# VHH binders against c4kar8, part 314

Target 1, 263 residues: c4kar8
Amino acid sequence: MAELSTPSPASPAPLDGGRGDELEKFTLRGARQILQLLQDLITHRGLITAHTGGGHSFMTAVLKVDEERGRVVLDPSPDPQANRRALAAPRLTCVTQLDGIRIQFPLVGLGEGQDKGRPALFAPLPAEMLRLQRREFYRLQVPLAHELSCLLKAEDLARKPVEVSARVIDIGAGGVAVVVPTGAAEFVIGGTLPACRLALPDGEPIELDLEVRNLNRQTQRNGTEQLRVGLRFAALPRAADTRIQRYIFKTERALNAKARGGL

## First folded at step 16 (VHH)

Design rv9 (framework vhh_vobarilizumab_d1)
Fold by ESMFold2-Fast, scan of step 16:
Structure rv9 (fold): chain B 263 residues (1-263), chain A 127 residues (1-127)
Amino acid sequence: as target 1 above (263 residues)
Amino acid sequence: EVQLVESGGGLVQPGGSLRLSCAASGFTFSDYAMAWYRQAPGKGRELVATITSGGSTSYADSVKGRFTISRDNAKNTLYLQMNSLRPEDTAVYYCARVSTVEYTDSSGVTYYRFDYWGQGTLVTVSS
């Protein structure tokens, strides 16, 4: 119920406690609401990460909503293997952001065809969409210009200690997502990476322990693949938490100001 | 009609074990992720454990290493094996079905929406 997110010092639970219906108030089920949200994604040219299962995803976008046929039209991947995985999947989990609000929805029954002579993927309209308007679920997409990095202490394929400088792609109160160069290190879900160093634009790097929470091989819009690693702050000192929150708020304000001042 | 019926609760001494069962009917059980919730006297509901249709599990930190969630799709049954029980585990335990909408943030924390839950089974841990 706080409109501004407060930093969580340490909440190690992978599950959100409380009511089983806590996500219900963020769930859209009305046909008009779903259609409007999908149209908003088209209008704002929102990029979507479509998770196909097995730790794989690809970048897509909603090209149009076909109301007559009750389906959404998606941009296929230039990687044929990513498209084959998507078509074979029992469901896609689509994740995107609109004005800092996280949007997630399932697509079931994916097919392929053509739209106006171009290859396209089709799926029935989702029966529900999740629109997380709560600030505690917010993840800042880190601008490329910030060159924010995290030095990870991991092991390579031969089990030798290795230090990997990974690019931070998003950051929130509970952790970061990073891009790791292919073959640079091995990661185990649930494994701990001790004494890693998060470099923010101001001040000394923050030393922290990170827990590997997820792994995803994402196919980009140009067809290349990258490994994305989700990392949870295992224990975060109050001073570090404050610096991370300050970075998130400053960056979000700057991005909002730039958007409002645009031509 | 979707129904979830819990059983297996009771009185147990600290350090003891119990196994809870949830019999599901009225839907294709194997297509859904399932969860266990609990509510202690005077407190809100706490999500204890989840299991996906594919068998991947997650747990609240308060129960990690002590509780194990499992499912038997042939019997349409969800289980919670509870070991090393503590007085603070005293609660009514509820079985819940996860809707098709779930959210996993980039740090791996998963948030679920639940559309059906059972009437609960009481677990009392006391000497």
Scores: ipSAE 0.005, ipTM 0.299, lowest interface PAE 10.2, mean pLDDT 80

Design ry1 (framework vhh_7yz9_2)
Fold by ESMFold2-Fast, scan of step 16:
Structure ry1 (fold): chain B 263 residues (1-263), chain A 125 residues (1-125)
Amino acid sequence: as target 1 above (263 residues)
Amino acid sequence: QWQLVESGGGLVQAGGSLRLSCTASGFTFSDYAMGWYRQTAGNEREWVAFITSGGSTTYADSVKGRFTISRDNAKNTVYLQMNSLKPEDTAVYYCARVTEYETDSSGEVWYFDYWGQGTPVTVSS
């Protein structure tokens, strides 16, 4: 009867708004922040699950933000019954995910009409949006320029100790994904690699134990095989956790600033 | 800007077959796992099939043995071959890019960061 510790990607459900203080720090109420986030959903063509209550939902997307009229324009469902439920609902709860970040917001006062001769749904801009950067689920794609590496202490095919310098391709609160040449070492799902060394740009390498979570073989265009290894941090020390989170935060800020032309 | 364009949906009789295609642009396709989701009218989105960058496949229990996911990295395309279709397979089918995957004691857990526009499939009986 035990539930999964992580949410299923196939069935997004609304988070309880009554969780009050826990979610307040993740709630955006600034008009500019709300407009920027809605624009990001348009730019990335983010699919939204709109919950109309009573266990009903439909798929939609933000087509545009009408700042002059203070409203969002949504793609209606191809199912007329879903649109009727939405229009009759006192509130829609919209749930989506962008770059590993869960986004949830209410829409109240849904209406119907046309946009450029096509059917559309309209609602006033939400007064708040929940932006949950899920610590366990978020993965930062490591910029190639950072040359982030992890020295793995593993075994070769003959069970002899071998050290492999692996390139870190993504990093999160719970682990890293690395790439190694196929055959450089043997990995077993569930196996522990003790005393590995994660090199971050600032400071000494972090010594930590890694658990193998997944393996994926990829053949490159030149015919060379590359192994992608997902590794979980086992019993991560607090100081190491702080350094990893600082790196993720600093890098995300720098990437966001660069994308906005800040440099 | 990332883009996923689905095609191949339509109306088919029960027991029939359809092949869906999803062409990707704006990212290095060969570096990502890809998957297919479906949503029936008024219901939540449900996962169907998943293929890793290395070609390993996983299927939802409802489609095992009937559906096959594959990819062509030279064409930046992922496919879903659907055989022995049932009325219960009627849905809008969405292509998704997978950004994270993990294994636990119950199996693989995936997180999807980008979806296409969808392609409708109707199975009559």
Scores: ipSAE 0.000, ipTM 0.145, lowest interface PAE 15.8, mean pLDDT 76

Design ry10 (framework vhh_7yz9_2)
Fold by ESMFold2-Fast, scan of step 16:
Parts: C-alpha cells; structure tokens; sequence
Structure ry10 (fold): chain B 263 residues (1-263), chain A 127 residues (1-127)
C-alpha cells in the first residue's frame, strides 16, 4: 500500500506540502458551519484528543458552545499536569472523528474557570476546522471487545531488543495506532519495526513490518498517561491487506448497524 | 507572538561544512519538537531532520550520516550541522516548530503538522 501514501516512501519522516494548500478544500471557515460542527460533537459525545505540543496530548470533549461570548467550553483533564501544559501552550490542536469523518481544529487563548460550578477550560471559537470527508482518510476505531493487539519488536533505551504487546486503538488501510505503556520501549519517528505481529480475530497473527510515523503521550479522561504510536504498514502482502480490509469493513458495518438500530 | 530566526547559510564548496542555527521566541521552546526543512526552486519543501522535546532525533535518508540536528534549550536554539555537503543540498533551509498532529494520507498513515516556519536561510553548494 505504500504506493498510495504520502509522504514519499524514501523519506523516513512525514512531509508537509504546506498546511493550508492541500487541505483547503476540506477547511471550514464560516462561523455558522463551525458552530454547527462543534454542536454535532456535543450531540454525538465525540471524544477529542487535544495536542499541547512536545508530544503531549490529553483526552477532552466539547461541553458547550457559548455563541454570545464566542467561546467553546472543554472538559478539563483530571491530570493537573495535562491542564497546566494545555494552558501554557500557545495553541491546542484538537483531533476527533465524527461519523467516520476526521475532524481537526486549532484552539488559541485557552483559559480556565468554572461552568455551572464545575471546572472547565475555555477558548475562543476556532477560526477554521478541517473536515476530511474522503473515504481513504477513514480510520476504524477498534472496539475494546475485539481485544486487538500488535506484538511490537522494538528496542529499549539501551538499544536492547524488547517485545511489547500493544493494544490497537484504530486501524486503516495503511496503518494502525497502538497504545504502549510509557517507558516500555523507545520509538524513533521514521524507524522500522521488523516482523511485528498483528492479531486480528478469525485467524493467525499477520506478520508485517511497521514504520513509526507519530508519537504522542496522551492523558486519558481518567488521568492515566499512555504512549500512542502511529504505525504505517510497510510492504504489506496482498493476503494481509485483504484480511485487514475485511476486518475494517465487517466491523464498520456492525458498528453502523448498532448505532442506527438497523440491520 | 512567535518568532523563528534562521542563520548560518551561505556559499560552500562540495565536501565542505556549514552549521545552521534557529533561535525561537514567543513560546516555551523546551516543550516543542523542532525540525529542519529545505526547498529548492520548483520543488515542494522536504523534511530534513527532527528533534523531539526529549532530544530524540530522526533524519531523512538523503542526509543520514552527514547532518546532525541538536538543540540548546537554555538558548532557545536548534542547530543543523551539515557535513560532506553535495551540490544537491543547495536549497533554502527552514526551521519549524512542530505541533504533533495526527493527520491522514490515503493509506491512513499519521503525519506531523507544522505550526510555524522561519524566514529561511539559503545554502549554495558549488560543484
């Protein structure tokens, strides 16, 4: 699948052609559209990963949109350190998914206070939101009940081989995101993890090489910290690609049927 | 108010060395990953090197073994040491602050989005 991926396969790290240039067609700048999308995130209880920079993030949600004051109200982290990082950051980059559509937006000027007697974070409404509507940008959020795991062959701080069983939290045509306990292994962006094993339901583990594309230390809503690692499938065999696509399709259909109450 | 100021570019013969510097202001430098990019006329910007807030480094295949990225948090500065320069290294070099944002390509792979770019510093390598 590397042939359908950007950045160039020869590059060990992501390339960016300019943040606005390629994504302008998916960028919402109208105040009404922004307000409606934020309201949709409230209605669907969309969980948001808020990136504070330096490889740190925390899990939040939009609690309220205050149209009169031009502000959004966010759920603070139970981890005070995550909230301090967020308040110190010049901007938050918020990432979520709504009905299979990837949504990203910046928040600038974060403050803290109270909303109806409860702690809250406040920010001005974003001037733009990115809404990636094309199917190839879809990532399946893996149900916990599936207990999907990937055995990673990595290295510790001393460059000694270590095997880490990581929980798969999302999966797409070109890669997976996994959760690793902080300190379990060292990952280098652009580094290759050879002969990893992806355990899908209904068969033997798939052996594959994975390239590290993204690293993020995420504070969950319960206050625990996890290392989230984004991994690209390198040299994916056709049989493995077929099994992964079948899993995604089957699981998506089941989740959509359950959410809509239909078959 | 953010600012990135690159310096250290210039003219050098093939096989020579240059050290680029980028001094940051307006944000807590130690909390952010930093990167170096380059752009040649008629081509898109390409990534050269990353350094995380913790000091871990990653390099593009074209520069591995020749370039070294480093940082000095006390000076709010990131450096790119360029050795064994080749004519194909001729480009404008840009420093960037990195806000790690997951984004997707057609394969579902994660990318980093870059918040801020400096004004750039030109490097010309003679053959």
Amino acid sequence: as target 1 above (263 residues)
Amino acid sequence: QWQLVESGGGLVQAGGSLRLSCTASGFTFSDYAMGWYRQTAGNEREWVAFITSGGSTTYADSVKGRFTISRDNAKNTVYLQMNSLKPEDTAVYYCARITEVETYDSSGVYYYDFDYWGQGTPVTVSS
Scores: ipSAE 0.005, ipTM 0.176, lowest interface PAE 10.6, mean pLDDT 78

Design ry12 (framework vhh_7yz9_2)
Fold by ESMFold2-Fast, scan of step 16:
Structure ry12 (fold): chain B 263 residues (1-263), chain A 127 residues (1-127)
Amino acid sequence: as target 1 above (263 residues)
Amino acid sequence: QWQLVESGGGLVQAGGSLRLSCTASGFTFSDYAMGWYRQTAGNEREWVAFITSGGSTTYADSVKGRFTISRDNAKNTVYLQMNSLKPEDTAVYYCARVTEYETSPTGEVWYYDFDYWGQGTPVTVSS
């Protein structure tokens, strides 16, 4: 009766490796393919969310790949507590996105050290990497300039109703990921937040029910701690779904045009 | 541009002691981990001891309990105190600047890499 773990469309939550054959066709196991993908992450300066377990994560990046010794070098967190959690974890689950393509890989045996006089985290090369080109896993990273927010209806520690204006950090077909200050409200996985309001540009806020799918305490590269909440759209009218998809496609085109203009 | 200069080697009787020194120039010594390694006739170079910029130390099993690595950042110098010397310790000893290292979750050094720029200092232990 255990529920199968599935990825939330509103969060870069790790995919369940126990789903075996379904994900095998998207799994890279060749050493050259793994090295090339890690190099692509370096070239594109891709930000990685490293999950340390217990609902904690931090932002990192691949700085270097040592092919001869079979090692990856990662950027440590400026928060020493996040680094201590990472070093104590039996594994990291690293999740990132490259041009809308979800990339996920495990790192086992994380250590700390130094590279060219700078602090660094070290791990053996992963034996496998997931590269998933699926529409359901596409996540638009919301530009800060859009000030996209969602007004959440939640409860505090004393079970009193509270309204929290949360910043939307990514959005997809099935949900959103939002960030709130740690302690702003209590969230329960599987709980429903009724009559929340998603504020999109160019129109009235969309009123919708959100289901909490995952919770993660995340340390940002600047050392600040925040609670990341993955939220699924419980039910959407077709008009709301159309408006959300329109926002995603227009914003993606604008970001792609801006990136190409820089070249 | 930068250099490592080793000194303090020589001839010593089994059971004796020597102190090797390595003086660095041309780089910010306090920012780097430093190590000692040795090469015996017919063998590849092997590491002996390692000290991080923060002062944590690790030793090869063959010298653990007999050798002590230390540093003096004000003098840009790393030292190797060698006690209870054995004929098997006969080698040319080299100082190395450590470019990469990795620790276990418990603080043990599992992995390191280095560039070295020393000419070496010979140590001969007679029976």
Scores: ipSAE 0.000, ipTM 0.271, lowest interface PAE 14.9, mean pLDDT 80

Design ry13 (framework vhh_7yz9_2)
Fold by ESMFold2-Fast, scan of step 16:
Structure ry13 (fold): chain B 263 residues (1-263), chain A 126 residues (1-126)
Amino acid sequence: as target 1 above (263 residues)
Amino acid sequence: QWQLVESGGGLVQAGGSLRLSCTASGFTFSDYAMGWYRQTAGNEREWVAFITSGGSTTYADSVKGRFTISRDNAKNTVYLQMNSLKPEDTAVYYCARTEYETDSSGEVWYYDFDYWGQGTPVTVSS
């Protein structure tokens, strides 16, 4: 347990905790807009995290939009338990991004069957989709080739100190999301992990304190489960902040150059 | 240290065009995202457009299709091309190097930006 950063009145509530009136301007309700956005996710092969409740999610994708039947076709998990959780859930909360823009939508009435002889999940088209143009534009999906890691100083189930090397899957100015092997350490939302070490490709590791913000057990597309931990930078020194921002922007620039020149 | 200098504002008729410029110094311009913001009297500043270090652009819904943000890294300059101007676009326009809070765990937070310089006023007459 650690002390939390003092919330500013200017800091927004989490998306699902809702600033409903202010989110309205980012909400798409037109049938044509919804169909187009879902088609854009197919075209860009957008990976979707589908939250099934209880801290569980699985990685999926939109395979097809069936306009005639008014439904979306999703890629099922190879893990049958993830599919059972999804089918039992009253609703899925689907989260993805397109060009750094957060997209979120609910699916209600999930069913299973087959599409062209292959297993599939089906749901009615969502009545609304949230497209947040002013948020998350600087969340860099970390290239696997960079092998970015963060050495976390945490506690195990018996409250004994443990060090865990976690893979950094995304990074922004405010924090990182990491993958931790299930059972390697215990995390409490709002707790602080002191003196962790973030390894960037160039230079010495950055020593920093991290606040646990989110926990999610995500079933990957290969059927394996991993614990994803969202961590906020606490009291980040200016020099460290500069290095992190430079890494983000240089990497995004390199990825854009590679996409233009490399196919 | 670092500074931003905005220029290009003025008086223009509805339906007209203006190009705003912002020249940066004191930091490695090509490594940072840049944005344009505007503020009317008595209101909070609102975001207009972003451009990342890699050149990806994003626009507020109110200006999408009418405004274009671009950058010239050789000149340390970010531009805002404003077409089909409306009286509602009347504001003081500010350029900002992006200083922001982002929770990468999937909690969505609004951006906080540092505004530098005195801005450049734009008045659109009907």
Scores: ipSAE 0.000, ipTM 0.126, lowest interface PAE 12.0, mean pLDDT 77

Design ry14 (framework vhh_7yz9_2)
Fold by ESMFold2-Fast, scan of step 16:
Structure ry14 (fold): chain B 263 residues (1-263), chain A 126 residues (1-126)
Amino acid sequence: as target 1 above (263 residues)
Amino acid sequence: QWQLVESGGGLVQAGGSLRLSCTASGFTFSDYAMGWYRQTAGNEREWVAFITSGGSTTYADSVKGRFTISRDNAKNTVYLQMNSLKPEDTAVYYCARVEYTTDSSGEVTYYRFDYWGQGTPVTVSS
């Protein structure tokens, strides 16, 4: 993550809303995740820059999460003018950094009162929080019963287009591993396979551009040879990303339920 | 304070074993799925093993049958037992916290891995 630029903690600016689609992958919406992230900010005494609009901001911190009342408690500014601007604002944009990770979230409906006899600002819990961290990939081993396949658009030795139906053996957020018979097509590491089709249960095949990342020839127990091809998703629309993530989790849950003796 | 601290790496000969540990602090460890991933000299990041908050495990094909992931919620620690090590296992190993979101029906709609700490290097000589 050293190559990912992090905003200055001294003067962080809110991220542009025009990048909303790119930032969806980093947005937390689950109540437990939001509560835990807010608690992490409390534990680290993290300073937050709260933007009130019009170029105005002030430094605050999360003092407490009141789960029973569904609200967050913030440290008011020592500047009364800043507090008045915050209370008048329709929305605060809160920006902080934790261990090099940028965190951003909105607060709407700010009020004032006391916490433990001291002045405090209150707001409803945010419905979402942005945590800008690069995604890493996990791989679910695909059950054979699912018969998951990917139709690859590749080339033969003479550079003529061929279509190869490949069995998907593992799948993650960033790609798939497939197996093909030896000689079915030519693959070049770093090459792009356009308009391939990933067949998931419960829907139409997903059309994807795939980049070849690795190749491995292996002999199966029955003596036949196969080629294992690692493929990266070159670009993935949010709807496709959501379907893949849902398949991975749903399959993992089903395997867990089966392992616990419930089908 | 909020951190994942990896330990247990080192130099080992092919066929040997190592046990990696990752101790968590600053969050409710038992609420999260945990995983291990590694970064090789080629700068490729590869997921290795995953354990849910309920204790169910999943492994990458490259390590299945050789590695075992486990957790001890009382110690806020996740472990990776690595057996039958190969030179190809040479990498820096990172412990990851797994975050997810649910839809209105309670089904998870999104997964991601967050990594923390400096990692622990593992070198397997041939």
Scores: ipSAE 0.000, ipTM 0.106, lowest interface PAE 22.0, mean pLDDT 75

Design ry15 (framework vhh_7yz9_2)
Fold by ESMFold2-Fast, scan of step 16:
Structure ry15 (fold): chain B 263 residues (1-263), chain A 127 residues (1-127)
Amino acid sequence: as target 1 above (263 residues)
Amino acid sequence: QWQLVESGGGLVQAGGSLRLSCTASGFTFSDYAMGWYRQTAGNEREWVAFITSGGSTTYADSVKGRFTISRDNAKNTVYLQMNSLKPEDTAVYYCARGTEYTVDSSGEVYYDAFDIWGQGTPVTVSS
């Protein structure tokens, strides 16, 4: 049953990026990427909330992508007033979700007509689409050149307080994974490490509390052993959250630029 | 759905070449490292090649100098160019998205954890 229904009150509102540069990392502008994403929405029968302004929205879906004519075909609302508002709007803001990924895009120049004898709404292909994976699942793999470290406040095998400088191997909005020398400290899943210090390349170390989420003792291909520790940010201040996310975005942009071949 | 779809496998004579492709959908491909693994009947899955989001590459010793991993971020595709194929390269080849890595005592980075896998593409090299 692929029924379009009235918008759910629990549906997230459009993402209002007052700072557009913060969202640029997640904005698709390539024609091929846009076409593929729209086709994925068709394949998964993604329900779209289309916002027409003035607090009004309706449920729709992409029925077809006409690549040759550069347009999308949308399912009209069963409410004729919603369709009239959409046609009168200077733009639609379309919001949907695909496997935990938030997708948002504008449509400009909406028209009405018929597709294969059925009423339909038509719009030119969007020039851009925003694609946001849920922050907690995204991990940046930290370049070795950054020498990103976290000073852990833990206990040794004799239960004496010890400070361990651990290399950060990945970082996300919810935590970090670090590598520590075998035997340097004792870790317990669910245990809290208070007042640890995360050293980012720019600025002073961030003081934060970490919770041990997982432990993995691994023998590498070259025969060396290391302890890999997954750590959750237990109580992350907003200022620290902002700095961590800026580091992630900045590093990803730099890595993407190098992928084209550096000068 | 986050998906990886492999293609390009098949039958080839020893000394021949094949190019495998793996097309990604449902995530921002350019943000992730990608890898190739292979598995032969009765043996454990082994790592073949890895490419970072920045384009740095690493290879297993068994394929170094013969295989080349590359990526095309505009096409959301990772490739494995296989040259000078040997009968012992016969395997099912899998594409994977990298989410975890290991640093050895020399500071070299190896990617060891993957959360999205393809269905595999068979490669048979005749003697």
Scores: ipSAE 0.000, ipTM 0.083, lowest interface PAE 21.3, mean pLDDT 77

Design ry16 (framework vhh_7yz9_2)
Fold by ESMFold2-Fast, scan of step 16:
Structure ry16 (fold): chain B 263 residues (1-263), chain A 128 residues (1-128)
Amino acid sequence: as target 1 above (263 residues)
Amino acid sequence: QWQLVESGGGLVQAGGSLRLSCTASGFTFSDYAMGWYRQTAGNEREWVAFITSGGSTTYADSVKGRFTISRDNAKNTVYLQMNSLKPEDTAVYYCARVTYETVEDSSGEVWYYDFDYWGQGTPVTVSS
């Protein structure tokens, strides 16, 4: 409907409950997903801005998730007044970000106590968590059934040209992530792979230049190594951009419909 | 004040055709992507077809080759031409304005969310 304004440079503005219905597609409600996301906040030491209402907020962090008791443990503010406001609030709105992803969730029933002899705040696990991606960093996880691939034009260890068919595991407006068998080719961060071919449904492969942005070696449970390669689209033509965006929209909507039908 | 008004639904025999229309008001129609959704009894709304402000189209696999979405910006109207109808196409069909909104946080970072506004719907029944 309308763009939301930024009220303060010191704290991220939360999205309130009046927009909850419109944001349902970005809302995680599965207990396993919520637990995993909270654990990711712990692992990455994510700082959280907790909004207590009336323009007040304080900085906190998730210290621990107690799955057996169904609660989250938070770091209290060094400001006693901020803690008093938090405990008196009917609801906290918690806002944080990790790797270009905005995460927002409510906490109700906040209490105080101790965890291993240290002051702590406690709340029941949130029933929902909102997860938003910046538009340019949005990535669709490609369904395995789509068998989406990209033919990469790269070099082997001897700097001889090779072509590698790589499985596309995610795709966004800015690029793709692919999986390549270890040793299939040599990749250099910042290097350009010219005239690669992205195979999308319903049309000829899209020929485009890709820039290597990141590399991650993953060891599977069976000991097999794979290389995940993050690739940025270079100077993508409008027609190609339109086809990629249509694939993303179509797939996202189909996945959303399937997930809701499975409930 | 925005409004979407659907029309053109009805009862049709399998193999027949219907043309649905959706007239928009209260916003600059030519600036927005438009779509069609449908909902069967006991099921969630599913996406059917999408058309961008520039006229590019995309379709759900279940209707591809049978349905055609189009628009007339002079009339603020989006259409769904439905051919080779099957009993499985029986549903209430909804017109939607596809929107993308942004939120700017206190550090100047821009986050996005998207959502669709639906009209009142028009029923389509396909008998064998």
Scores: ipSAE 0.000, ipTM 0.184, lowest interface PAE 12.7, mean pLDDT 77

Design ry18 (framework vhh_7yz9_2)
Fold by ESMFold2-Fast, scan of step 16:
Structure ry18 (fold): chain B 263 residues (1-263), chain A 124 residues (1-124)
Amino acid sequence: as target 1 above (263 residues)
Amino acid sequence: QWQLVESGGGLVQAGGSLRLSCTASGFTFSDYAMGWYRQTAGNEREWVAFITSGGSTTYADSVKGRFTISRDNAKNTVYLQMNSLKPEDTAVYYCARVETYDSSGEVWYSFDYWGQGTPVTVSS
């Protein structure tokens, strides 16, 4: 079959100050553990963002785990182009959340076919999965009813300064993810957006500097694309940090109460 | 499976220049953002420059105006032109394929393989 390769000799420390060393503690490599986690994603109907490379992703879900054949079955995108990108990719990087815990795993060798007469994507079971049970990795999915927004100071296509109201889709201790209106602004990874304003329900907007950390054209379940921008809090005053943490904690408790109470 | 090979490091006097190269194989190079990082003994690894698949560039404040990152998709190569070198630029320089793991405010710098690194020593 395949030649056994030695591990790559160059394994430098991760850019984020030793996080790679700590990731080993959160890495699941046991076949039974991996199968159980994938089954938990099915049970909780966890939505998965599958990154196909080149700044592209699509939203999917695990439909089935075929233990006998050693593979997962995924929900294909209604956008044929997103499916073509996925099939052409050497790997998918899958990101999801289960009860506030961030889960990541690679899928390699993606194929297409049918499951029970419906289109499906197939991949071998991942050899490893990350399950990140730390406060700094936690991301709250922001309820639509909260209408949480961030006023961004950016540049348009002509490099003219513009202010863009972006919807906040998730928030954590280290930053936010936003969706940007079509054609509203250009972003550069590592660029700083100064004096942005994060609107929380509990008072005046928080003024803060945001660093652009990632850009992703995500194909939604309905087949439309949106630009998702990941933004890191570059400089966060203690008072702002306290308000953000309070919002996260309060919202998480409210969501948990609704789930338990059947509200 | 995929590989990054750095070259171009060496010993140079303060005020001098070096050009680093990184040649990629085993993946569709034009689809990925690429970055240069450096590490000195006893210090954390720090990013130096990023270039997106579309050619947009971003630099660390310590090198802005002195270093230029560029790419040649036909050669599967990313470059770092280093001008006006200072003793504090002494480090092992690494090439990496830049991946994002989520759309939130935290970027995970992930890779299947980092390059072997190329040492740069700047003497005063």
Scores: ipSAE 0.005, ipTM 0.218, lowest interface PAE 10.2, mean pLDDT 78

